# Designs tried in a protein design chat: VH-VL binders against p08169r482to628. Part 12

Target 1, 147 residues: p08169r482to628
Amino acid sequence: LLCGVSDGKQRFDLSALARHSELEQNWEAVDGSQREAEKKHFFINICHRVLQTGQARGCPEDAAVCAVDKNGSKNLGRFISSPTREKGNIQLSYSDGDECGGGQKIITNITLMCKPGDLESAPVLTTSRADGCFYEFEWRTAAACVL

## First folded at step 6 (VH-VL; framework fv_namilumab)

Design k2
Fold by ESMFold2-Fast, scan of step 6:
Structure k2 (fold): chain C 147 residues (1-147), chain A 120 residues (1-120), chain B 107 residues (1-107)
Amino acid sequence: as target 1 above (147 residues)
Amino acid sequence: QVQLVQSGAEVKKPGASVKVSCKAFGYTFTDYYLHWVRQAPGQGLEWVGWINPNSGRTKYAQKFKGRVTMTRDTSISTAYMELSRLRSDDTAVYYCARDEGYSYGFFDYWGQGTMVTVSS
Amino acid sequence: DIQMTQSPSSVSASVGDRVTIACRASQSISSYLNWYQQRPGKAPQLLIYAASSLQSGVPSRFSGSGSGTDFTLTINSLQPEDFATYYCQQDYRIPYTFGGGTKLEIK
């Protein structure tokens, strides 16, 4: 499967969320709970690394999920696990991000939820664990609907 | 055995269009991206674009936008590249090539190539 | 666009030689570099992907190294069937771009 999930009779194509060209922008999520000087901007790509454009120019070249703030950039995941279905949603897991302490590396999970007709919505940060080792996003998108 | 089989050589006049086909064998057609790469006589390789055979989505190199159209027919596992308003410098061998589309975009299997000659 | 420069453009070698081909990217591409072999009149064939990963079925005498901007393809103990043109290709950014090619000629 190119960029998606197959569940026998159902196919889900995530290629609409993959951004390849510098003329395209990365998907972006912002932690709205913090002051601008302390906010992290999250740049995300699907089935592809983060494009090094705009604020994401400082992102690690291997990152598929990248956080940028006043202190620089951080790799939140280099590898994408095979997408899976769980409870009607599509689950994406990114692993092998930067070290976050105790020999651990950052892991990011994204939950894609069906939103018919919407391929331009953005992911939303739902969890930022206090130790900096785990991030979760929710993303409502037509790419998570049955083909 | 994985194989990509392309249509035969074409000779076209300047201003015409050409449509090259690439038929896939030995794998699930919709599980791999197909790229088109061309090579002018005695020259190097130039990327034209790709198509996702599952969704039909395409991405083209800026140089070819407005002149190239990539399509596919999943019922016969065939991809097409149509190039319009042909010029003499479009003379090249056109290849289709397969890639998995995750993390890395390398081309593991190539078609045999289709020679397109643009001459008066 | 990312420009890929190969050196040398051509090299003459004998069977049994160790040959190295260099590829330089105009900007950092991490390890998003692939190597292809093209024999006269044939389509290119993948040798190495992700800078250093050997494609299944490719002889172990081929190896790739490098990261960032500087990459090398090495052929250890050149064989008669290795006389061909070699291309590097970056898959870091669209448009995907290829080096100008290096021709391996028999001495």
Scores: ipSAE 0.008, ipTM 0.643, lowest interface PAE 9.0, mean pLDDT 86

Design k3
Fold by ESMFold2-Fast, scan of step 6:
Order: C-alpha cells, then structure tokens, then sequence
Structure k3 (fold): chain C 147 residues (1-147), chain A 120 residues (1-120), chain B 107 residues (1-107)
C-alpha cells in the first residue's frame, strides 16, 4: 500500500502532501496563543518524518508531527498507521510521541477533507487536550478528493 | 511473479532525448511507486526520481530538474522516463524499481536495466 | 545531499568465511538504511531494509545492524553465490543516495 487509502472502487493519493527534500518545507500550523513567545509551532509531514530544517532542526529524527516552542521540541507522534476513511474524510493517526504524564504517550490525529483544486492549504489545530497527550488537526486539501 | 520489463538499449547523440519504458507484471500497477535509478559504467547507483502510477504525481532529484520527465500509462501498466539534453555523462544503465510502503526509498523489485549510451 | 561511504571498497574471502561490510552516513539517518546485492551484469536485489529487516526470500546468513551514522552488513558462512557487489542506500532524505559499493571477491 502506497501513501494513500483505497475504499472499494475509490482511491486517494496523499503523495502530493509528502515532503522529502531539504529544498521543501514542512507543513506548519500554530496554536491560538496571542503572544509570539508563547506560540507553539507544529511541523507536520505526511507518510514521512518531519524534515529537520528551519525551526524544526531540533525535532526528533523519528517524529512525523513535532511541536516547537520556547521550551524546545516535542515528538507528537510517529506515522506508523495506515490512513483510514471515516465519513468521507481521510484520517491519519500518529502515535508513540513523547511521554506526557501518567505513563501515556502523545497521539496526534489529522482529518483530511476534500477541497477540489487546493494543494496549498495547511493543517489547522482544532484540539489541544489540557493534559498535553492529544492533538487534532483538520486539513482541507485536494489530496483528500477521489482520484 | 512480480516482474518489471524495460525497453532495449539506446544510442543517442549529445543534445538528443531518450525515453525508456518499464512494464509491470504480476501486481496491481497503481498500488506501488516506481523509481528510476541509474548506474554509469563501472560506477555506483544514482537515484533519479519516482512516480506514483495511480495519480501521475512525480518527484525528481534536484540534479535532473528541467531535464527529466516521468509518466505512466495505466492501461498497459507501463512507466516511462524521458531524459532530455543528453550529455556524455548521462551514459548509464537506467533501472526502474518498485517501492512498497511509506518510506519512499527502498526498492524491492528491479527491472533488468536499459543501457543508454550518449556519444558523438 | 547525504553522503554514504562504504568500507572496504573490495574484500577477498573464501566460501564459509564471515564477512562484514561497513556503511557510514555523513549525518544521522536513524534506521533509514537499506542494503542491496548486485551480481555482475544483473540488476540490484534488496537484501535488508530499515537497517535490520531481512527481505522476504533472502537467506538468514545475511543480517544488518546499526543506527544513526554507522551501519554494518554481515554475511555469515559465505556461499559461492554471495560473491557480488553490495550497496548501502539511505532513504532518509532526497536525493536518496547510495554508498560506493563493496566488491566481494573470491580469495
């Protein structure tokens, strides 16, 4: 199985979202913090680990989602599960991130929604659980449309 | 049996273009990435790029930017690599190779190779 | 580009010997390293992926180890068909790059 998902006769290809070169940049989202010094930057890659370039240079080598702020970098999950379909959307799950307390490790989910013609939009943070153990992003992109 | 069968040897003049084909057998053509890797005589292996046969999406090594084009025809399970503005240092065996997975870099099955000779 | 260096460039050995081939990356590549065997006049064949995972159908006498920058391929008890050139390859970043190759020759 490629970087994608198949659902009966429908197929989806996420390869256009995968970044794999020093010449490319990671996908980036930021949290809702008003002060820049407190803002978390989220670096995300699809079907590939985060590129260790720019602000993401400190990210762990096996991270597929990485958060960077004034305190350093955190591994928010490795891309170790296949994409799944859920209610017309594609869901990506990243698990085995850093420890977040109580013996738990961080998990990040990304929901991809079809937006025809749009390969430029970036993921948006929609959930940052208070315990620091769970993050959710929504991403509207043509990569989530049926081929 | 999984097999990748490539087109025959080519001899080209500097400045010409060459188009090499790679036909897939024994698996679903659109379920695996296809990479192109070359090897100059007596030298090592060099990655050129890859294509997703399902979507047609391609990625190329920066070194070949503007000179290489990868395409496919799903109706005959065939991928193509066209290299233009050929130079003598493009003389090499060109391989197609299959990639299954999310790493975009290991090659589980290879074509037999196509010798491209560029000389005047 | 990540540079991959193999050592030695050539090694002479006898059937039944244990041989190790080293591969070094110019920067850390975690476990994103693969090993290939190429017999004269033939296409390369995958032996090991993800530094230590043996490809289906490959004899158990082949094994890989290492992480970060230093990796080894070990062939235990060489067989006649093992005399070939071996290449390491990183899939950490594009362009994906190969080592210069290690030619395994009959002593």
Amino acid sequence: as target 1 above (147 residues)
Amino acid sequence: QVQLVQSGAEVKKPGASVKVSCKAFGYTFTDYYLHWVRQAPGQGLEWVGWINPNSGYTRYAQKFKGRVTMTRDTSISTAYMELSRLRSDDTAVYYCARDEGYSYGFFDYWGQGTMVTVSS
Amino acid sequence: DIQMTQSPSSVSASVGDRVTIACRASQSISSYLNWYQQRPGKAPQLLIYAASSLQSGVPSRFSGSGSGTDFTLTINSLQPEDFATYYCQQDYRIPYTFGGGTKLEIK
Scores: ipSAE 0.008, ipTM 0.624, lowest interface PAE 8.7, mean pLDDT 86

Design k4
Fold by ESMFold2-Fast, scan of step 6:
Structure k4 (fold): chain C 147 residues (1-147), chain A 120 residues (1-120), chain B 107 residues (1-107)
Amino acid sequence: as target 1 above (147 residues)
Amino acid sequence: QVQLVQSGAEVKKPGASVKVSCKAFGYTFTDYYLHWVRQAPGQGLEWVGWINPNSGGTNYAQKFKGRVTMTRDTSISTAYMELSRLRSDDTAVYYCARDEGYSYGFFDYWGQGTMVTVSS
Amino acid sequence: DIQMTQSPSSVSASVGDRVTIACRASQSIRSYLNWYQQRPGKAPQLLIYAASSLQSGVPSRFSGSGSGTDFTLTINSLQPEDFATYYCQQDYRFPYTFGGGTKLEIK
């Protein structure tokens, strides 16, 4: 699988966001819960499984997005398809996560938007569907800018 | 009070399997991970693996993959560790230990240990 | 796997002494380091978690410090019940790994 996308003359490379070393941290996001004990923490990696470190140490070995709360961890999707270009942005879709009812498995989409000079920003949760089967994140980062 | 109570000592021949139990008291069984840690006579502590009693999910140390199976029965708040194809160097005290698993992975309560002796 | 190295492997001390035990990780584990006490024939007991947090019910003479790769357990004013083996353990990633232990013996 590719950690980038080509769209005509434009080439995009997300590899700067991939975390491989246990000395590095996963990218993180939280839901909107006000109480710390009620927050769901999301651990995210780009083009790679999440690092099983810190709070994410119990995450499934094949998860590229993992949700952790006081009750355990969930696989929110696997890196099994390459990034695509969608409406001027880069989209990374992680599918084949844990079962969420009705024979469905969880899917997470990350929309990466160009922000020149910024490689330190983090993904932001924008959608958490009520059935627990679909999550969306937005991420503004220089890694989504044209090479 | 919180307590983990393990099954009694076992003596096995090489090639046999052993199944050790760990029964939880004084807390909600499905709210904490349970780990298995062994200690050979006169030696240090060695992590074997963990089970999430809520989901049944497990994670084993590479050394034991293919020989260890961890299960649980939520109706009696009991976790099990089965180790197969036993060798003499599997002789050890096997402990179960409780871990919240979400913020920190410390073992706040331990079972009393089960001595497993493998000899021929 | 993350390797945990303890030093010394044994130490002789007298009641009232200050004892320090060291633990080194082969890579940074941030503050995901725990200390346990094991008395002969007994299961280990948690003393310190998250490198420096004292477990409820543990006497204040025990303290932990360090972050990254280098950690220490300190016992101020050693008591007779403190003669035991001490283990450090990282919970940063699976597999969890323990130090080789430090046996604290009466001088």
Scores: ipSAE 0.203, ipTM 0.755, lowest interface PAE 4.2, mean pLDDT 90

Design k5
Fold by ESMFold2-Fast, scan of step 6:
Structure k5 (fold): chain C 147 residues (1-147), chain A 120 residues (1-120), chain B 107 residues (1-107)
Amino acid sequence: as target 1 above (147 residues)
Amino acid sequence: QVQLVQSGAEVKKPGASVKVSCKAFGYTFTDYYLHWVRQAPGQGLEWVGWINPNSGRTNYAQKFKGRVTMTRDTSISTAYMELSRLRSDDTAVYYCARDEGYSYGFFDYWGQGTMVTVSS
Amino acid sequence: DIQMTQSPSSVSASVGDRVTIACRASQSISSYLNWYQQRPGKAPQLLIYAASSLQSGVPSRFSGSGSGTDFTLTINSLQPEDFATYYCQQDYRWPYTFGGGTKLEIK
């Protein structure tokens, strides 16, 4: 798998967002709409599985997007597909997550949008489908800008 | 009142299997992870593994992989730990303990322990 | 795996003494450190979680401090029921690991 995407002469390197060591922290998005007792924390990694540290310690060993709440952790998808270009943005698709009913497995999409100079912003949850089978995040980051 | 109640003492021969139960009272069984921790006579505490009673997912310490199986029955709020191919050095008190597994992973309630003796 | 080292392995003290037990992690665990007390023949009981938070129902003479790799448990004004074995435990990542224990004995 590629930790980047090329489109003609334009190149996008996502390696700055990859976290490889248990001494590093996962990227985190919080469901801000919920009360504290009901909040889900989403731990995300790029080009690598989530680091099983802190609140993410219970995450499945192969998850690259993991949701954690008081009921435990869920695998929201594995990093098993290369990044793609879509409508001027970079799209990451995480597939083969936990079962979610009807023989389906959870899929998560992350849309990376260029924000010059910002490598420290975090993903934001934009979609949580009612059936629990699909999640979508947006992430504004300099890693999505043309090299 | 929160309580974890374990099955009684077991005496087994080397090579046998043992299955210890842990029944939960006073809380929603599926809201907490259940861990198994053992203690050989006169020794310290050793983590064996955990089960998420909600999902049934488990994680075992490397030392026990291939010999331990953790399961649960949500209809009776009971978790089980089965250890196979027993050796004399498996002689220990086995505890179940609950863990929120969310913000922090401390064991706030423990079962009373089950003594498993493996002898010829 | 994260290794947890306790010192001392045993400590002798008298009722009314102040005792400090140390626990060291082989790598930074932030504040994910818990302390348990085990009386002879009993299951362990949680005393302190998140390095410094006192568990409900635990006497205020117990306190925890530290972060990163170095942690301490302090017992002010020992009571007779405090003579027990104490264990630290990290909950930063799997596998959970315990210190070797510190036995608190009558002097």
Scores: ipSAE 0.078, ipTM 0.723, lowest interface PAE 5.0, mean pLDDT 88

Design k6
Fold by ESMFold2-Fast, scan of step 6:
Structure k6 (fold): chain C 147 residues (1-147), chain A 120 residues (1-120), chain B 107 residues (1-107)
Amino acid sequence: as target 1 above (147 residues)
Amino acid sequence: QVQLVQSGAEVKKPGASVKVSCKAFGYTFTDYWLHWVRQAPGQGLEWVGWINPNSGRTNYAQKFKGRVTMTRDTSISTAYMELSRLRSDDTAVYYCARDEGYSYGFFDYWGQGTMVTVSS
Amino acid sequence: DIQMTQSPSSVSASVGDRVTIACRASQSISSYLNWYQQRPGKAPQLLIYAASSLQSGVPSRFSGSGSGTDFTLTINSLQPEDFATYYCQQDYRIPYTFGGGTKLEIK
């Protein structure tokens, strides 16, 4: 898999968001709507699996998005598809997560939006479907800007 | 009173398999992760792997992948570690240990240990 | 794998002494460090977690400090029951790894 996207005349490179060093930590999002004791922590990596470090140490080896709470970890998807362009934003899709009922598996989508100069902001959870089968995040980052 | 009670000592021949049990008392079995740690005679501690009793999900140290299987039976609050294709250097005391699994991965309660001796 | 190195490997001391044991990680583990005590023939017992947090029921003479790569366990006013082997352990990254142990012996 490539960590870049091209829409013909413009190139985008997401490698700045990839965390693959044993000394680095995952990107993290927290569901701020839940009580502190019931909060889910979401660990995300770009173009790479989640690093099994800190609170994400128990995440599955093949997860690229992982949710951790007091009951354990869930695989929210593997980095299977290449990034695509949609309406000026970059779309990432993670599929083949844990089973969530009826033979379905969890899917996670991340929408990257250009924010010039910002490579330090983290993803924000925007959708957590009630059936537990679908998650969506927004991420404002300079990595989504034209090179 | 939290307690982890392990099965008794085992003596096995090289090439055999051994299955050690760890029964939990005094807490909700599915609320805590269980790790397996071994200690060869006169040596230090070595992490083998862990199981989440709620989901059944496991993580094994690379050294033991393909030889170790961890399972649980929630109806009797018992976790199992099966190690196959035993070698003499697998001779050790095997401990189960409890981990909250959320913020930190420290082992707050340990089983008494099960001595596994591999000899011909 | 993260290597955990303890020093010294053994130390001789008398009741009432102050003993310090060091633990070094091969890479930064933040505060994900635990200390265990193992008495002969017994299972290890948790003393300190998250580098400096005292486990319930553990005597206050035990204390832990440090962050990143360098950590210390201190025992103030050593008691007879403290003669045991001590292990540090990182829970920052899988596989979990332990130090080689420090055996605390009577002089």
Scores: ipSAE 0.246, ipTM 0.760, lowest interface PAE 4.2, mean pLDDT 88

Design k7
Fold by ESMFold2-Fast, scan of step 6:
Structure k7 (fold): chain C 147 residues (1-147), chain A 120 residues (1-120), chain B 107 residues (1-107)
Amino acid sequence: as target 1 above (147 residues)
Amino acid sequence: QVQLVQSGAEVKKPGASVKVSCKAFGYTFTDYYLHWVRQAPGQGLEWVGWINPNSGGTNYAQKFKGRVTMTRDTSISTAYMELSRLRSDDTAVYYCARDEGWSYGFFDYWGQGTMVTVSS
Amino acid sequence: DIQMTQSPSSVSASVGDRVTIACRASQSIRSYLNWYQQRPGKAPQLLIYAASSLQSGVPSRFSGSGSGTDFTLTINSLQPEDFATYYCQQDYRIPYTFGGGTKLEIK
């Protein structure tokens, strides 16, 4: 499947995490280190761009990971470039985010970990590099379990 | 009970400055944006700008840039809008209004309004 | 800037009537459209946000519909307190902009 990882031995299907309709919600993570009005809200979609709803209304049309704060939105990654398996987990890398200084563009990595029976858990921000050029999330979900 | 209470009416001469206050009650002042919207007599509504009470960050409509300054004092849950170099066409009721939250930019609670009259 | 156009600029109606007010945006604003009621001498009051969501405490006779560029506010079975001016407002882009208003008058 376009939204999966397969090497002929085991299959993983991420399509259950894709959100397609404005009646659905983006996946969301929040930087809990800041006060409510100063928080960055991270909107994430899988195999699809971020839905232009709620706080994500200002997100770039081509963003698949988007950060929103009081001053607007920032593209944290335009497309999934490298779904891979590493140490039993699925690794997703989003590239071609906005400029962040020194000619660099933002990159976001998501590590998906198997959690049987759970398709409604949300990603958790684990790393926000001080230069604003790199973000990491962990996501425990049944979509990361072997089919 | 959420409410926004504004300062009283002002009469100013052209070229003067006016500073209108908006005091918030019934919610955490730093959790919501405050906007300023004006209405000239018999006319419609015009957005002036917003302030984030937590950070002090502001955004102003282009026509008011250079003449408007928005500030706040978190110790008394009060926001201020100062408009300088007043012209007769600045005569209006000025409202403060709360931005419901980050998801939408609608104004769920409004102050009672402050009439600012600019005349010679 | 996004221009908001309301029609009609005024409408005369009787208690019990169904009234429809239109709002058109100069470009697509998706569902980022809000409706306010302003009674004479009073501050505006939010009626509907996100094109169709009824604000808490607002009577169910008010409803909103539309998306993109064309939006409608409907008042089903007018009450005496509904005679006021109604404004639409887009919150899709800064600067936020309002329609010119529709004055609802007693017939």
Scores: ipSAE 0.005, ipTM 0.520, lowest interface PAE 14.7, mean pLDDT 84

Design k8
Fold by ESMFold2-Fast, scan of step 6:
Structure k8 (fold): chain C 147 residues (1-147), chain A 120 residues (1-120), chain B 107 residues (1-107)
Amino acid sequence: as target 1 above (147 residues)
Amino acid sequence: QVQLVQSGAEVKKPGASVKVSCKAFGYTFTDYYLHWVRQAPGQGLEWVGWINPNSGRTNYAQKFKGRVTMTRDTSISTAYMELSRLRSDDTAVYYCARDEYYSYGFFDYWGQGTMVTVSS
Amino acid sequence: DIQMTQSPSSVSASVGDRVTIACRASQSISSYLNWYQQRPGKAPQLLIYAASSLQSGVPSRFSGSGSGTDFTLTINSLQPEDFATYYCQQDYRIPYTFGGGTKLEIK
């Protein structure tokens, strides 16, 4: 898998965020705005599918972003192997998630922001569109810093 | 009281299909995954797959992909497992079992089992 | 697939004995391990989930311990109804897998 992105004069390598082994945990975000019983847990992987471990064990085999709640799991998209740089940050877009109506499928965007020295921070949910078809996350990580 | 009630024993010829039902009582059918687990005579337990009754989404063990189909009817709180192209080594008791998928994936209630015998 | 290995395959014991059954996972499964009891002709029944949590209605003589790859089920004072086959099961990763079982027999 291609996990790099180039800004012409700068190189970035997202492979440090990829989780390949059942010994590792998925990256996780929680929607803190919901009641405990209604909370969704979001499991995310970079340059790889979500690991089907722990609470993510029921996630679709090909999901790179997966939401889990009391109603089960949803595929929120697959990794698109071409990360882009936008406004100083790195953007990842995941498409081809589950159906959400009218032939439309769920899309997830993650904006990575440089945080030197921190490879263990987790993504944070910033947007959950009311129609359930679009999700946005922000992630502060050293993997988004120039090499 | 929580209970899973399965359909009766089946005897089939090799190459036939069998469809086993599992009806849920005493809880909200769509709040729990239902798994199918089989046990050949004198042998251990083998996981076949699960269905999410809310979404209809399924996941099957690799060994059964292409031969097993799991469905549900929410109006009667019933799940079904259909196994096609039966072989003699498919002879087993087939159990349905409930799973609380949100936190821990343990099978807290089991159906009584359905004996499927495949003989030539 | 994660392989689950139980030892011993069978154990003979007397009423009042303390019995331990071991279960090993081929890779770390944290605490995602469950124990079931199966009596002849009956469906399995959940005893312990999440390695050490006792299921409601299960007698306190049953206990589970361990994490990672090594787990044990302990029955601290055998009763006549405890003579059955015991299975461990991991729910860490699909496919769910079971140990080969340990048959508890009267000595």
Scores: ipSAE 0.007, ipTM 0.549, lowest interface PAE 12.7, mean pLDDT 84

Design k9
Fold by ESMFold2-Fast, scan of step 6:
Structure k9 (fold): chain C 147 residues (1-147), chain A 120 residues (1-120), chain B 107 residues (1-107)
Amino acid sequence: as target 1 above (147 residues)
Amino acid sequence: QVQLVQSGAEVKKPGASVKVSCKAFGYTFTDYYLHWVRQAPGQGLEWVGWINPNSGGTKYAQKFKGRVTMTRDTSISTAYMELSRLRSDDTAVYYCAREEGYSYGFFDYWGQGTMVTVSS
Amino acid sequence: DIQMTQSPSSVSASVGDRVTIACRASQSISSYLNWYQQRPGKAPQLLIYAASSLQSGVPSRFSGSGSGTDFTLTINSLQPEDFATYYCQQDYRIPYTFGGGTKLEIK
């Protein structure tokens, strides 16, 4: 699978956001607006499974996005499709997560937006669908800028 | 209400270490990055670094790498900044501050500050 | 590192005046610029984020504008409690950097 997008003369490389080592940490998102009892911590990796460290040590071995709460961990999607370009931004779609009811499996989309010079920002949860089957994150990062 | 409460003033000799605490109230401690910013007497603000209280991950300004260590204890919602091998020019008020959101670096709540004086 | 330059370093004004403080970045930072107010002996307080967004609870006489490299903080109809030091800060790139401050003094 590609950790980037190539389309004509434009090339995008997300490999700077991929975490491969136990010396590194997963990217993390939390929704500060969520009530305490419903709060989830989201561990995210780009083009790689989440690292099984810290609070994410219980995450499924193939999850690229993992939600952790008091009830345990959930696989919110796997890295099984290459990034695409969507409406001027880069999109990662992680599919084939845990079952969420109605015969559906969880899908997570991450929209990466160009922010020149910033490789230290983190993803932000923007959508958590009420049925628990779909999550969206936005991430402003230099890795989403054309090379 | 959201509040960050810091430890009291410290007086240290050159070469010593100081550890400042910042205790969070009124929000979920692990949901927001905490930054440390210092201000020497009569001078401007200088960013020292951040800690992600959930993961324990840290980022330090290059000037402080090798001398600063940021940690946290989630059981008591407290962040710590330890600065070693103190010099007289480390004399400053040290603030902890909460970052709102993860895409923006603005600091919506600040601790009251901890005065660290380094003198022989 | 991105250098933030504020001008002036100090300004004298009277209650009721309109005051403008400038902040310049050494490179383009888009709209990733915040403004803080610091009163003597107190911690800084957020006024404006994302160049022009007013923080909840901050009086509407404060406004921010600009993008790229040049930014301004404007205080319309200065009040006695506004005599303080003001700092701009970029959150575009790590390390986060602050301007040198503008001290607003009573004339």
Scores: ipSAE 0.000, ipTM 0.508, lowest interface PAE 15.8, mean pLDDT 85

